# VHH binders against Transcriptional regulatory protein CitT (citT): the designs that were tried, part 2

Target 1, 230 residues: Transcriptional regulatory protein CitT (citT), of Halalkalibacterium halodurans (q9rc52)
Amino acid sequence: MTKLYKVLIIEDDFRVAQIQEQMVNDHPYFHVISTCRTGGEALDYLSEKAAALDLILLDVYIPDVKGLELLWAIREKFRDVDIMMVTAAKEVDTVQEALRGGIIDYLLKPVQKEVLHQRLDAYVQKRELFGERRQVSQEELDQLRQVQVRVQVGETPLPKGIDRLTLEKVVNALEEAETQGLTAMEGARLIGASRSTVRRYFEYLIHTKKAKAEVNYGDVGRPERRYFLC

## First folded at step 1 (VHH)

Design a6 (framework vhh_7sr4_2)
Fold by ESMFold2-Fast, scan of step 1:
Structure a6 (fold): chain B 230 residues (1-230), chain A 119 residues (1-119)
Amino acid sequence: as target 1 above (230 residues)
Amino acid sequence: EVKLVESGGGLVQPGGSLRLSCAASGSTFSIYAMGWYRQTPGKQRDLVADITSGGYTKYGDSVKGRFTISRDNTKNTVYLQMNSLKPEDTAVYYCAKEGYLRWDSFDYWGQGTQVTVSS
């Protein structure tokens, strides 16, 4: 059968690595070419074999490295190999840090064959999509990186003075304004709230890096801020 | 305002098939995850399937191997192909769109479409 994609598994537990290897090899397009138990072993292997490798399954907990140190070391030296993280961690900060490190996906332990195969199928689609297109916009890539990895997280509490239903109305109004954006006064008119209230919500979205603002300068009046979703 | 409109529900016999469609308007479709949820009277909504902007899919355990989610970004539409339907699949099916604030949850919902599997 045609095996298009070569996989390296980096996993401390020999038995876990063996199970993952069997699951990967059961997919018609993927095969495991090696497994490594330590960060040092992995970096040594990659120094010789990275050009022949498409995908790394990387456990976040490796005994000779702390946290995401191994991810950053691989990214520094081997930019062309895709990485999928395998972890028991479920925190937003951990996911965001890994995404900044350039991973393509995130899997939770214990890994189930059906879930892994679904992710591998998605990887094939991603490779075909990027290979076909002459240009993929930077915005498209940024959005794909933000939504491809989905983990179970608790709802984050909103600060006092920010109501979830009102926040969703504010976000919806900004979405509909598209590239034109909204001033606080325009937003207030659209959602039926005061200018000060809408401004508070806009500033909250900036604080959480979900929106941006640009200043308009009029000759007669004070500068007016216009808000946009990122 | 974001609007999601489901269609394709109906009555079908066990072992039959249905295709649900969800047409989205009022926002940029292609950059958001889309999903299907279902609800039986008196119970909470549960995940049937979701699909990210990049085409990565996730399925509820009870429908894996029988249902397939897909999307057409050119038509701003998400689909759910349901095969080998069982009486237990009887529910109102809701289309959902990821909100901008939460990439890990769905905040926008359609009106729902009834699916009834009965002999």
Scores: ipSAE 0.000, ipTM 0.129, lowest interface PAE 18.3, mean pLDDT 73

Design a7 (framework vhh_7sr4_2)
Fold by ESMFold2-Fast, scan of step 1:
Structure a7 (fold): chain B 230 residues (1-230), chain A 119 residues (1-119)
Amino acid sequence: as target 1 above (230 residues)
Amino acid sequence: EVKLVESGGGLVQPGGSLRLSCAASGFTFSDYAMGWYRQTPGKQRDLVADITSGGSTKYGDSVKGRFTISRDNTKNTVYLQMNSLKPEDTAVYYCAARTYWGLDEYDYWGQGTQVTVSS
C-alpha cells in the first residue's frame, strides 16, 4: 500500500498513549501523527490538521471535558474524520451515545494488540470497499458484516487449534524454564498434553514473535528443537 | 536474560546536575519504550520521564523543563539529564522497559540508582 492511514490519539494517560501509539505504528498501514492529552489540544490540532487525518482513537475520560462532549465537539466541526473509542467506560448508555455519534468501533481497556490490529484490518477493508466505488451490492455489504465480527477485550482472537487456557499453560512453562528453554517433549510432560499439541503452541508463539527455537543435540545424537521466550 | 543497568547516580548539591544512563541487553532495544521512574521509601514509583520507540517524550509535571530523556539505539542506552536539582528529587531512580504487544506484557526494571540532593 502506497498510502498510510494517519491517526490522532486523544488520551490523558501518557503511558496508555505510548502503548497505543506503538501498537498502531506496528501495523503496516497506520501511522500516528500526533498524540493529545486534552480536548483543548485535540480541537486546536484538528482545526489545522483534520484534512490530513483518517482516524482518531478517543478516550471518554479526558480531563477538560465531560462524558462524550469531545466526541460531539469533533462531530460538530470535523465530520469526515473517523473515530474509534478506546476507553474503560463500560456503561451501556455511554456506548449507545458514542454509536449515535457515528463511531466506527468501541474498544474496552485494556486493549490487546491483536484485537486492535483486527479492528484496524477491518477499517482498511471498509475504506478500500467504499473509497473505490460509488455503489455497493447487498452481497458486498453482507461480506463486510462478516469482516467486522467483534471480539471481547481480554479474549484475544486465536487461530483454530489454539486454546487460550492451554496457551497460558505453555507460556507459563516456558517462563519457568527461563534460559534453559523446553523441548516439545518436556513441555508435554509439564502441562499434560501431547508432544504434537505442545509443538503446535510453540510454533504459534514463534509465528507471533513471542518465542524462538534453537536446534540442540539429543535423543541418541539426533538434533532436537528447544524453545525459548523472547 | 533481560538486563537493565543504571549508572550515574550520586550525591549532588541543590542546583547541580547529574546524567543517568541505563544500559539494556537481552532484547531488541529499538522495539521498546523506555522510562525513568523514581521511588522514595514507603511510596509507590512515580513516572519521571518516558520515551517511546519512535522518540516521543513525556515528563512528570515536577520535572518538566529541568530533566531531559533521550535514547541511543546504536548503544542500547537510555539517558536522563537532570538539571536544577532540588532536595525533593532525592530518590532511587529506576530504568524500565515496556513492550507494546499488549497491556498485559511484562515490564522490565533495573535495580535502581540512588540520587541524593543535599548539603
Scores: ipSAE 0.000, ipTM 0.115, lowest interface PAE 18.9, mean pLDDT 77

Design a9 (framework vhh_7sr4_2)
Fold by ESMFold2-Fast, scan of step 1:
Parts: structure tokens; sequence; C-alpha cells
Structure a9 (fold): chain B 230 residues (1-230), chain A 121 residues (1-121)
């Protein structure tokens, strides 16, 4: 009746593996069928059971293998099994190399259940889209890419009219201005946006308590607000 | 010329301690992951401990809680502090350097010549 995706966990820390197993099994569509603690154990298991597996959760550090060598060995022999890596934030270069090696996704340590479940939901969508359809439209690929971006760790939903890249530019401009601050006009010139757009971003930062504003006392004409990071 | 030179090995009684050092030269040490591996005759090399360029560490199951790996980028040296040594820790200990992209230990960028550790009474 219900499709059940079968998962192998490769993780040398028994307690970490148990926590990950419980988190995976708490998802209605996923079930852990085994855990392996070494690369040798994993390769032996895959030689007999790869056809029964859908997904591997693979720790970046396994005692008997270094770096990404286990990923590459699995990809050479067992192409039909998807791999999701578990990695620390400090290992961004390792993640980039793993993506080149064909992993389906990655998780940051410490693994949070809500984040894992969002990744597993995205995995189901990929399997339904690519497994059931041989031809996929550009629009469908773009939608899948957007879903992946939305479920990323640290992604905070922004209100309508506030874009992440523009917000980063605005924050960087305010950081460079330090104690001098910026008017909306000055900010607009620095980031190449309209004055009204920059004002909207400045007011958003005030609303989220990341910035403050002061009125120019000696200003010529109407008082202009000058904005500063807190 | 690239060199990894191990030192600090020797004979020690069970329960004793040793500190291994690996002095590196000829490459940008701070950008490389460094590791300690050990080998007994007739067996493959086993991971003892490694440390990334960022300082994250990993240990083999048999040495967790007893051994500590550390690095000093100013001195281009990686260390292995070995406490509560057991007869089964007897092996040749090798220092290795890698950018973290090798497929097999035999493909790591650089290896030292090894230093003998013997735990016996």
Amino acid sequence: as target 1 above (230 residues)
Amino acid sequence: EVKLVESGGGLVQPGGSLRLSCAASGFIFSSYAMGWYRQTPGKQRDLVADITSGGSTKYGDSVKGRFTISRDNTKNTVYLQMNSLKPEDTAVYYCAADRGYSWLPSEYDYWGQGTQVTVSS
C-alpha cells in the first residue's frame, strides 16, 4: 500500500546512529533496515543488499576510510542507491566535493529532526518526479530546485518584498558604514536599488531589532532618517 | 621537497604514555588534513586519528578516550598523545597528509616513514 523507502545508516558512533535511526523511523514513509559502523562493513552489506536500498545516510568521517573515498567507492559500484551526507558546517569544501560526487543532499551536524524530515520530504518529491517520469520539464526542475533551497538549514522565511540577496547587500552596506550610518538615498546608491526599496529593507531590520534610526537634527529641509546596525 | 618526519616512538610498559610528533615541510601545512595510521606486520593500515585543516578530529574505535590528536600550524607539526597504552597498541605509526580527496590511504598526498611503538613488559 504505502511506499516505504529503505535506509542504511553508516555512522561509527552507536549513540548518534540510534538517534538518527529513531528520527528516520519517525517519518511515515521511511524505515532504517540496517546500520553500519565502518566502510568495510558498509561495502560488504551493499554487495548483498544494495537492490533493497533506496537511501544511505553517510557520515563524512568513518574510521577505516578517509574523506570521501567511501562515497566514491559506493558510486563506482552501486549507482542506483542515493546518498545523503551528514557533515559539520566547517567542512564546506568536503560538501562541495561530495556534490560533485553525486550525493542527493546533505545534513549538518547536529542533526535536527525537523530538518531531517524536511530533507526526507524533498527526497520523496524527487523520487516521485524523476523515478516515475523519464522526461521532466524545465519548469518542474526549477520547482524542485526551489523546494531544495527552501528546506535548507538556516533558511528563514522572509516577508513579501524582502529578498535574501538584497537584504545581505543592505546589511553589508550598513556594516561598512559603522558609526556613520546610512540614509536611504546613500544606501540606494551603494547597492543599486531605489530609495523606496532600501527604506523598506532598513525598516524591516528595525522591525526585527537588528537596526536603529536617528533623525538628522541639522538637516536642510525635511528631517531624513539615518540607519545603523545594533 | 616534501617531508613528513615522525618522532617519539619507543618501548613503553602497559599503562604508560607516549607523545608522537610529525614535523612537516615542503607544502602549505595549514591547508592539509593530517592523520595518524598504524600497521602491524601482515595487516592493512588502520586509522588511529585524523584532524582537518579546521581542527575537527576523528578517532579509531580502539583508541577513543585514550589518544588525542592536535596540530600546531605555526610549527608545521601534528601530535598524537597516547595514554593508557595497551599491548594491542604495538605497531608502526605513520603520519599522513592529504587534501581530503583521496580514494584510498595509498593515494594520500604524503606519508612519513613510520615510527615503532612497542607496548610490552
Scores: ipSAE 0.000, ipTM 0.083, lowest interface PAE 20.5, mean pLDDT 74

Design b1 (framework vhh_7pa5_2)
Fold by ESMFold2-Fast, scan of step 1:
Structure b1 (fold): chain B 230 residues (1-230), chain A 119 residues (1-119)
Amino acid sequence: as target 1 above (230 residues)
Amino acid sequence: QVQLVESGGGMVQPGGSLRLSCAASGFTFSSYAMSWVRRAPGKGPEWVSTISGSGGSTSYADSVKGRFTISRDNAKNTLYLQMNSLKPEDTALYYCARGYYDSLGFDYWGQGTQVTVSS
């Protein structure tokens, strides 16, 4: 009753792609039908073969693509193909963006064969549920949610005084400000924190090379420091 | 600890060439894509080029395509940028960065090396 699931690997490192292909092909229900090394190659392949494809193993770090642009390009045109992330990218923001893109799973490299096979087994269970059943129970929906919430998140420890949720709010505020940037006081007003707190987060982003600051020697003799994302 | 150290910058005439190097340590170099990013005075950072971990794939900003070549030597943990047909507009601090360019920035940057094209 179980079908053979067809897999596309998008991975720029030839050796990593070969190892992943061997691991996938060692599973009795899965077969790799192609491997693509660039976003352009992947989109060309999908234009002809998406209907025959069940699952994509997708890396974040693809040379001709910024961030998750390839994920969003696939979602724009090929909504029926499932995507599992297999990547070294550990940032919570990257994981959350991928989840918003409707991925079914997120695995951190290096991936062990046993872990990959467990996730592929869970994928088979989902496909059998949707493929053979006409109605879904609450218990079955709860099981599907559990698979997604077990996404591997390898968070890098943050320094004392820097909270991930507050950092996310600060980054979002800077992104919304675009090229205009924000002063610490403007940022404080936007996220509901003190000026001193927001300045601490802005300086952390400068330290990690994710933001920059310019000093405008302003009106009335007081210099104003303005922050923006790199 | 991750360290990236750029070198090879200097002053050149328009039409000249420079080769930048970046010495990497503290991580498995061949497992990471590497990028070059530049910052001109008074401007924000501009992505220049990226190379995959294996060296099999490269990408370039339109402004440098056909003039610059990115390469790497994984045995020496070194990233290179060969810059030909330099223009005054190429004047900037050039940074070696680990990973791909995205809106949240790179994992790690070097200190930068100054390239000045004039006179």
Scores: ipSAE 0.000, ipTM 0.091, lowest interface PAE 22.3, mean pLDDT 76

Design b10 (framework vhh_7pa5_2)
Fold by ESMFold2-Fast, scan of step 1:
Structure b10 (fold): chain B 230 residues (1-230), chain A 123 residues (1-123)
Amino acid sequence: as target 1 above (230 residues)
Amino acid sequence: QVQLVESGGGMVQPGGSLRLSCAASGFTFSDYYMSWVRRAPGKGPEWVSTISGSGGSTSYADSVKGRFTISRDNAKNTLYLQMNSLKPEDTALYYCAKDTLRWGYSPSDFDYWGQGTQVTVSS
């Protein structure tokens, strides 16, 4: 008998809710049983179905609710349901208040499917441990605390032609160059790529405002573009 | 000003195929997630598929997984939806939609929708 964890999504954006539902349903041990767009809908649903529910994915920005009032209403009435925040709200005060509300995790939008699945995997481990055991060891508790309270660091999707590992190499090379910066030729030699490839990565970093470029017109020879981290 | 112009809709029999196109202008196309959203008569909008700015990440509604393929050509500022094994329930007006956030998903629906292109699946 495999346990299927039942999920409620509370999210007012219908497309975001559908995408989150797809990501959750792609996990073999989870299934979304409903989505709610308002706090009123969510509380009504919970009054009928909370006993069948394991996990809520909860956004901060719900139309009929101020701040985390819905979190506190759920905690007041439905203590046995676990809550994971999935929201664009990144203010320290909001994160701290949610943690005081006993949430199991906090994910910043846009959510990556791999990151969500890692957090769902951690949730399964926690449920299996507490379901099988009457007592837990300190080592087991320490491992759970290291995983469950992590706030997701947002990752921006990379454009066509920009590879994550190559981008990391390019950023590291610019960091090592410090205030002196790098030309595209120097960067190409350091990371073992073509000059045109490194230039594309440098220009991407400028586009994302993580780097800048300067041209030296005062020296003898052709002007050369030199790149620096901001 | 953002402009999205859909084309490629039409009438097909069940099991048929259609390819929709969306010509985009007025913004840096490669920086934005793009989506297809449909609206059947008498129903609200249903999200169909999304593609990242680079084209490296795609997502599909369960109702179309394995049948539809989203793609884009950033050099031509064009979004595509290849629709195979069409069913009567796929009958709808199909909209090209731009996300509000650069490089990610909007928390408040789409920034802009096109005019739509009609797809009708009937025997």
Scores: ipSAE 0.000, ipTM 0.220, lowest interface PAE 16.8, mean pLDDT 78

Design b11 (framework vhh_7pa5_2)
Fold by ESMFold2-Fast, scan of step 1:
Structure b11 (fold): chain B 230 residues (1-230), chain A 123 residues (1-123)
Amino acid sequence: as target 1 above (230 residues)
Amino acid sequence: QVQLVESGGGMVQPGGSLRLSCAASGFTFSSYAMSWVRRAPGKGPEWVSTISSSGGSTSYADSVKGRFTISRDNAKNTLYLQMNSLKPEDTALYYCARDLGEYWYSSGAFDYWGQGTQVTVSS
């Protein structure tokens, strides 16, 4: 059954922490049991109360610790507590790196109540599906981690001239073409972009070893370059 | 308002095939990645497969890779799992789950899932 989940907020701005506490407590299945303003205060609290805690909302910027040091200290000592990070937009790349280190999710500041509640709903469903943490095998956790890593790799900063949404459309077109592959002209028609644009994306995928190209000499003796997803 | 309804489960012999369906309603189906997760009696849940919102990217657990195929029909708001070469070890309750992610990626968190459909593989 659904239980009451206990939350610790680690946030140095008292007003921000108060607003987050109100938003969390407005959710029927969550309750904030404490708020800490420093890393030292948080580690002291966890040494005493970690067993009673389900989820930490952790601000990336805490005065007495640098960068992700508090995250790593918590992961080293308190493995059973889930962490959701709260970060400013300028540090999204840092948080995505932290997802590889085992946080369950992140939120962008300023936190919107609707977005927070959607993330909390997702957390409840995940906990209900997986039950006790001990019931999930290490292999299952590793597979879930791999899915998250795949998503994160897809979000790796792209070079100039390569747009993520367009790249996804290009990859999808190549996947749908299967073993037949696509020429730059065929890809351009499917995506609604120029031939030169699609060729740039195809060549980027080759450079990143996600695609291959083959030159086909037809009956007319004219070579055509055809692209295939690896 | 959000609903996920699985169907297509049943009893089948080892080596047989089944196709599971998940009918989604109450949200913009084409905007979310979707997953299949299974739970065998007396065991913990196991992630089985994920498909991106467009259907362009798929992932599979090693235990089912090469045997199962995940797909979706965004026009029909339906998720599928084609299960081939079924083994007794595949016996479980299968759930479809909506993967909560940013519109261009999935965070791997589930915010809704269905009641499940039972798959039993026995001789």
Scores: ipSAE 0.000, ipTM 0.148, lowest interface PAE 17.5, mean pLDDT 74

Design b12 (framework vhh_7pa5_2)
Fold by ESMFold2-Fast, scan of step 1:
Structure b12 (fold): chain B 230 residues (1-230), chain A 122 residues (1-122)
Amino acid sequence: as target 1 above (230 residues)
Amino acid sequence: QVQLVESGGGMVQPGGSLRLSCAASGFTFSTYAMSWVRRAPGKGPEWVSTISGSGGSTSYADSVKGRFTISRDNAKNTLYLQMNSLKPEDTALYYCAKDSYEWGDLYYFDYWGQGTQVTVSS
């Protein structure tokens, strides 16, 4: 099935940490090896045990650190450990900053066991895919995208980073491409934006069910991803 | 294993220039987009710039557009950030970050370097 994954919980509330530990340990593939209540305690633990650790559940609000300081400190020293953030706050900027910090997921308090287990299941699937040298299927790409799509970006009609005029240009470019579709690079050349910008708009259209992506597997090189209007 | 090592930081007066470098190893550098991210004292991290694997596409945060230039040398596995017209608010620890190709073109960074300090003061 899968290997056993070792988890560190960083959470200053003793009762919350205990509940999260029980929820994690109830999953057949995960085991909590320690809990830490402060950033200092966590960094000390990681200096000794990081090599044995797969995943950190990290609370955003730890008493001895401000904001995402602990996330960045961990990323500086312990790059091979995956981080999943747990927080009572849900802001577009906080989610965006944490994702750019290399976290794999973001959860809201109070954590529900079923939601946590769904995220842990997704984590297992990602780790299994990373260990295998096979062509990535569309189903596997959709699954990887679903993990990020579950990160809610607030309630605005257009999320931060998506501009109406640029979105119209991107939609027009995809419409002109018809059945041939566009890669992010081709879209970037057509509208005069960076590939990263166009990719952000294409992924937004997929999230809103207005576009789809297909991966074409060539005989040589890496798969090419193309985007199409639905 | 993946390693990213930043260098080139230092102290400079307002209006000055610095060039940051990031030496990458442990992966096929040319296949990954690379980014610069900075963190000022007491503040969260701010994305600064991204460059595609080929170097053909770049993007910048509004706060640095027109002043900073990102570039790469794939033969040397090195990422650069040319910083001109530096301001006190550019004072931060600057990180090199590897984009995640495995995350289906999503906007994650897999690995961060140790950082290099830039201080702009008069």
Scores: ipSAE 0.000, ipTM 0.118, lowest interface PAE 17.2, mean pLDDT 73

Design b13 (framework vhh_7pa5_2)
Fold by ESMFold2-Fast, scan of step 1:
Structure b13 (fold): chain B 230 residues (1-230), chain A 121 residues (1-121)
Amino acid sequence: as target 1 above (230 residues)
Amino acid sequence: QVQLVESGGGMVQPGGSLRLSCAASGFTFSSYEMSWVRRAPGKGPEWVSTISGSGDSTSYADSVKGRFTISRDNAKNTLYLQMNSLKPEDTALYYCARGEYDFWSGYLDYWGQGTQVTVSS
């Protein structure tokens, strides 16, 4: 079954926000749960409700922040929420900075319903490919932690989107890599799955405290990430 | 200063080929995954391909698999994208980016100016 995706709109013009909300809510699989008019309101809302959100529609021109300051603040603290930006101009610098921040997509104002729905359809397809959950449920974590013996992967109840055979292959690949670790692409090549699939399994193992990630440090920036079995 | 400079774009007929290059400077090139991302007119950015720092692992968007090949020359600090069997829908501004682009948690921290590819009859 397709999940209902929860959306936050950050837009200072209430009328523009209402139009965007109506367009989003007209899509059968999306629902706007809140609208914020300022960066301060958005950060306050996210401090309480980020775990309930799937997607943010973020206007680039918010009065209480400069440039893409709000994007970077959200990425620093709330990395699990996807962001789609809405901009009034096709400014290369703005788009480049937003993409460096890892946004999932962007839209040009005025937003057209047909264009928005096409982007939302693509988003649903990606989420279904990767499974509905990005994080393991608390109940499933609790079940794993209730086991009195050291649990072998593949013998516990697994969340939707995590396949037992694939998880065993991922764990075996990490075990064979030992101290060298694996990048998501190296793991994908070894087990014959997509990079995004392998990264989902790596993140599941990190969430369950079975793996860790480290970055290789170069001169500056965010170098490639390597995963290690704990 | 980190810099990425793309080149090799142009106009081609459907079915044609182009090879894009990206000259990188200001960082240890071989320590970073590198990606190509494109933006078609009136659309958002689409991830195209990623290559590992060593060059031995690659990944591609479904829309370009079998037609595009990503590669790198770490001695020359250069990233490449060989584009074959080009289609009108491949028309876009192509960006070189440092890092991997992943739906869940990948981040790209430096981008080039882009090089325009136009596939038209």
Scores: ipSAE 0.000, ipTM 0.170, lowest interface PAE 14.7, mean pLDDT 74

Design b14 (framework vhh_7pa5_2)
Fold by ESMFold2-Fast, scan of step 1:
Structure b14 (fold): chain B 230 residues (1-230), chain A 122 residues (1-122)
Amino acid sequence: as target 1 above (230 residues)
Amino acid sequence: QVQLVESGGGMVQPGGSLRLSCAASGFTFSSYSMSWVRRAPGKGPEWVSTISSSGSTISYADSVKGRFTISRDNAKNTLYLQMNSLKPEDTALYYCARDYYDSSGYLPFDYWGQGTQVTVSS
């Protein structure tokens, strides 16, 4: 065969599925062998064809399934097939539950061809490599977590003094704080940087219209500047 | 099927100790490095400690180094975390995780347990 890796797409929006199919098929090593629109269709397909599959691109929101129940059903019966999640959701609970389901990657919609191909290239390298498991540092875990959330955003040139990895850590901390937001001191503790550094990154996010700040006047009279993603 | 079941959590006073256990089944436990990961209320996951498949290589997060001890018993398919000198900031749900990490940068953990709650308060 011209292509080595067989892909199943599970996506309820047929237009989105067609675009994803074209992007996957444009990769020299990957071929989409089927597209399913419901969890029922997917489970029926897997019951007969799982042995021929290497990778599933799975949308988090499928109409006939609650939350990540489809992920758990696939993991229970068809553990030999790898799963890459594709979703518009950035919720911490969704990411944590998907990690517990044993996914290999998490992509955000709208999927960009170049980003998808980069992840497919990494998948090929993983399938070709055998080796000992390596111990994971907190820094490496943080980097992998950041890639799950931010790979879809693409790359823009950053100003002097703003580092991409640190910026991703700052954004992740703000996302995890949700509606509560973060002070510069709280952000500094979470990412292991100085208050002045975190404040610089928070102000950069405000400048790029990706964050907002509010000043709260406590009973003490000392104003607190609290930052939120918008 | 792979199962990881944590136990040993509870409530303790600051300065106290707890020993967590993780019973593994459904895979060759002795062939995998294992980790402990915790999640405090309102925070993301924090890696705590890793132990290699043989037990010869061990790493700890700076926040727990000198206070926590990771160990394993491959004959019993069990992972342990001995927690001493506990602090209020150690309050979290503690997860046992199987490490499946390679040089390509894929996620380091492919299976997690349900977690066991540790609460440190006076």
Scores: ipSAE 0.000, ipTM 0.111, lowest interface PAE 18.1, mean pLDDT 73

Design b15 (framework vhh_7pa5_2)
Fold by ESMFold2-Fast, scan of step 1:
Structure b15 (fold): chain B 230 residues (1-230), chain A 122 residues (1-122)
Amino acid sequence: as target 1 above (230 residues)
Amino acid sequence: QVQLVESGGGMVQPGGSLRLSCAASGFTFSSYAMSWVRRAPGKGPEWVSTISGSGGSTSYADSVKGRFTISRDNAKNTLYLQMNSLKPEDTALYYCAKDRLRYFDWLPLDYWGQGTQVTVSS
């Protein structure tokens, strides 16, 4: 442990805050030093302890604050503290504008430990590069990596029942079979999932206009449905 | 193992030209659409241009249309961006990207290279 990063959680739901605190503390380089439930509590805490903080996990909607006013108040007064937003899937587009203000990243609710730890690892990498190389080049690289992580993991919310990693496997399989296409059975074997699961993902891609299906009639009179990327 | 290596950046005066290259390996190059994306200091990433796998279709951001030309050589696994009439606002780090899906759509780009710096100043 070369450096211990100190975290403040701002989250109005006590149970959610406890889960987030446990997940953060499970990371070897991070420690939660406080949890605040309101914007007033957070601003009071920061007035006394901002110098001891590295990172804030900030819920988008806090009861005593309108919109993103707490985010902007913290950024204006406590500029040396980094902020990572925690947002509901439906609010992702709203939060994306806030990223232009220097927020390091965002997470989707419900927060998953693996995803949080990946973002915390990226944060450590950014902090370690700062001051060791040319400042401009490192800042530009860090900003790009931040965007890539956000876009790949949390930028576009997916419907219930569609998992990002499984969707990526399905898309990759269809890409490789583009000219020939895949049946649900063939996709299931390639991905290691059930036929019904793969068919659900294929149908999702059709619904979003990213794939098409063609029916080929078998010699025995059985129609076969094959899926192709558009 | 997918690898993308950009080159050709540098410093030029306004009105100048540069040609960027991207050497691709580890995948069937001609089967995928390829894009150029840039990031200017203090701004988010901006999509610049996309070319289809065959090279038959191209598209451009309004800010570069008429000044930039995207092309590819599938025999050499290389993507190009010819940049003419460069402006100070074109100053950015330019990235080569392989599209995971056709025509750079709703899913994020699959693989970005290390980038090449373009600086336009007098």
Scores: ipSAE 0.000, ipTM 0.142, lowest interface PAE 17.6, mean pLDDT 73

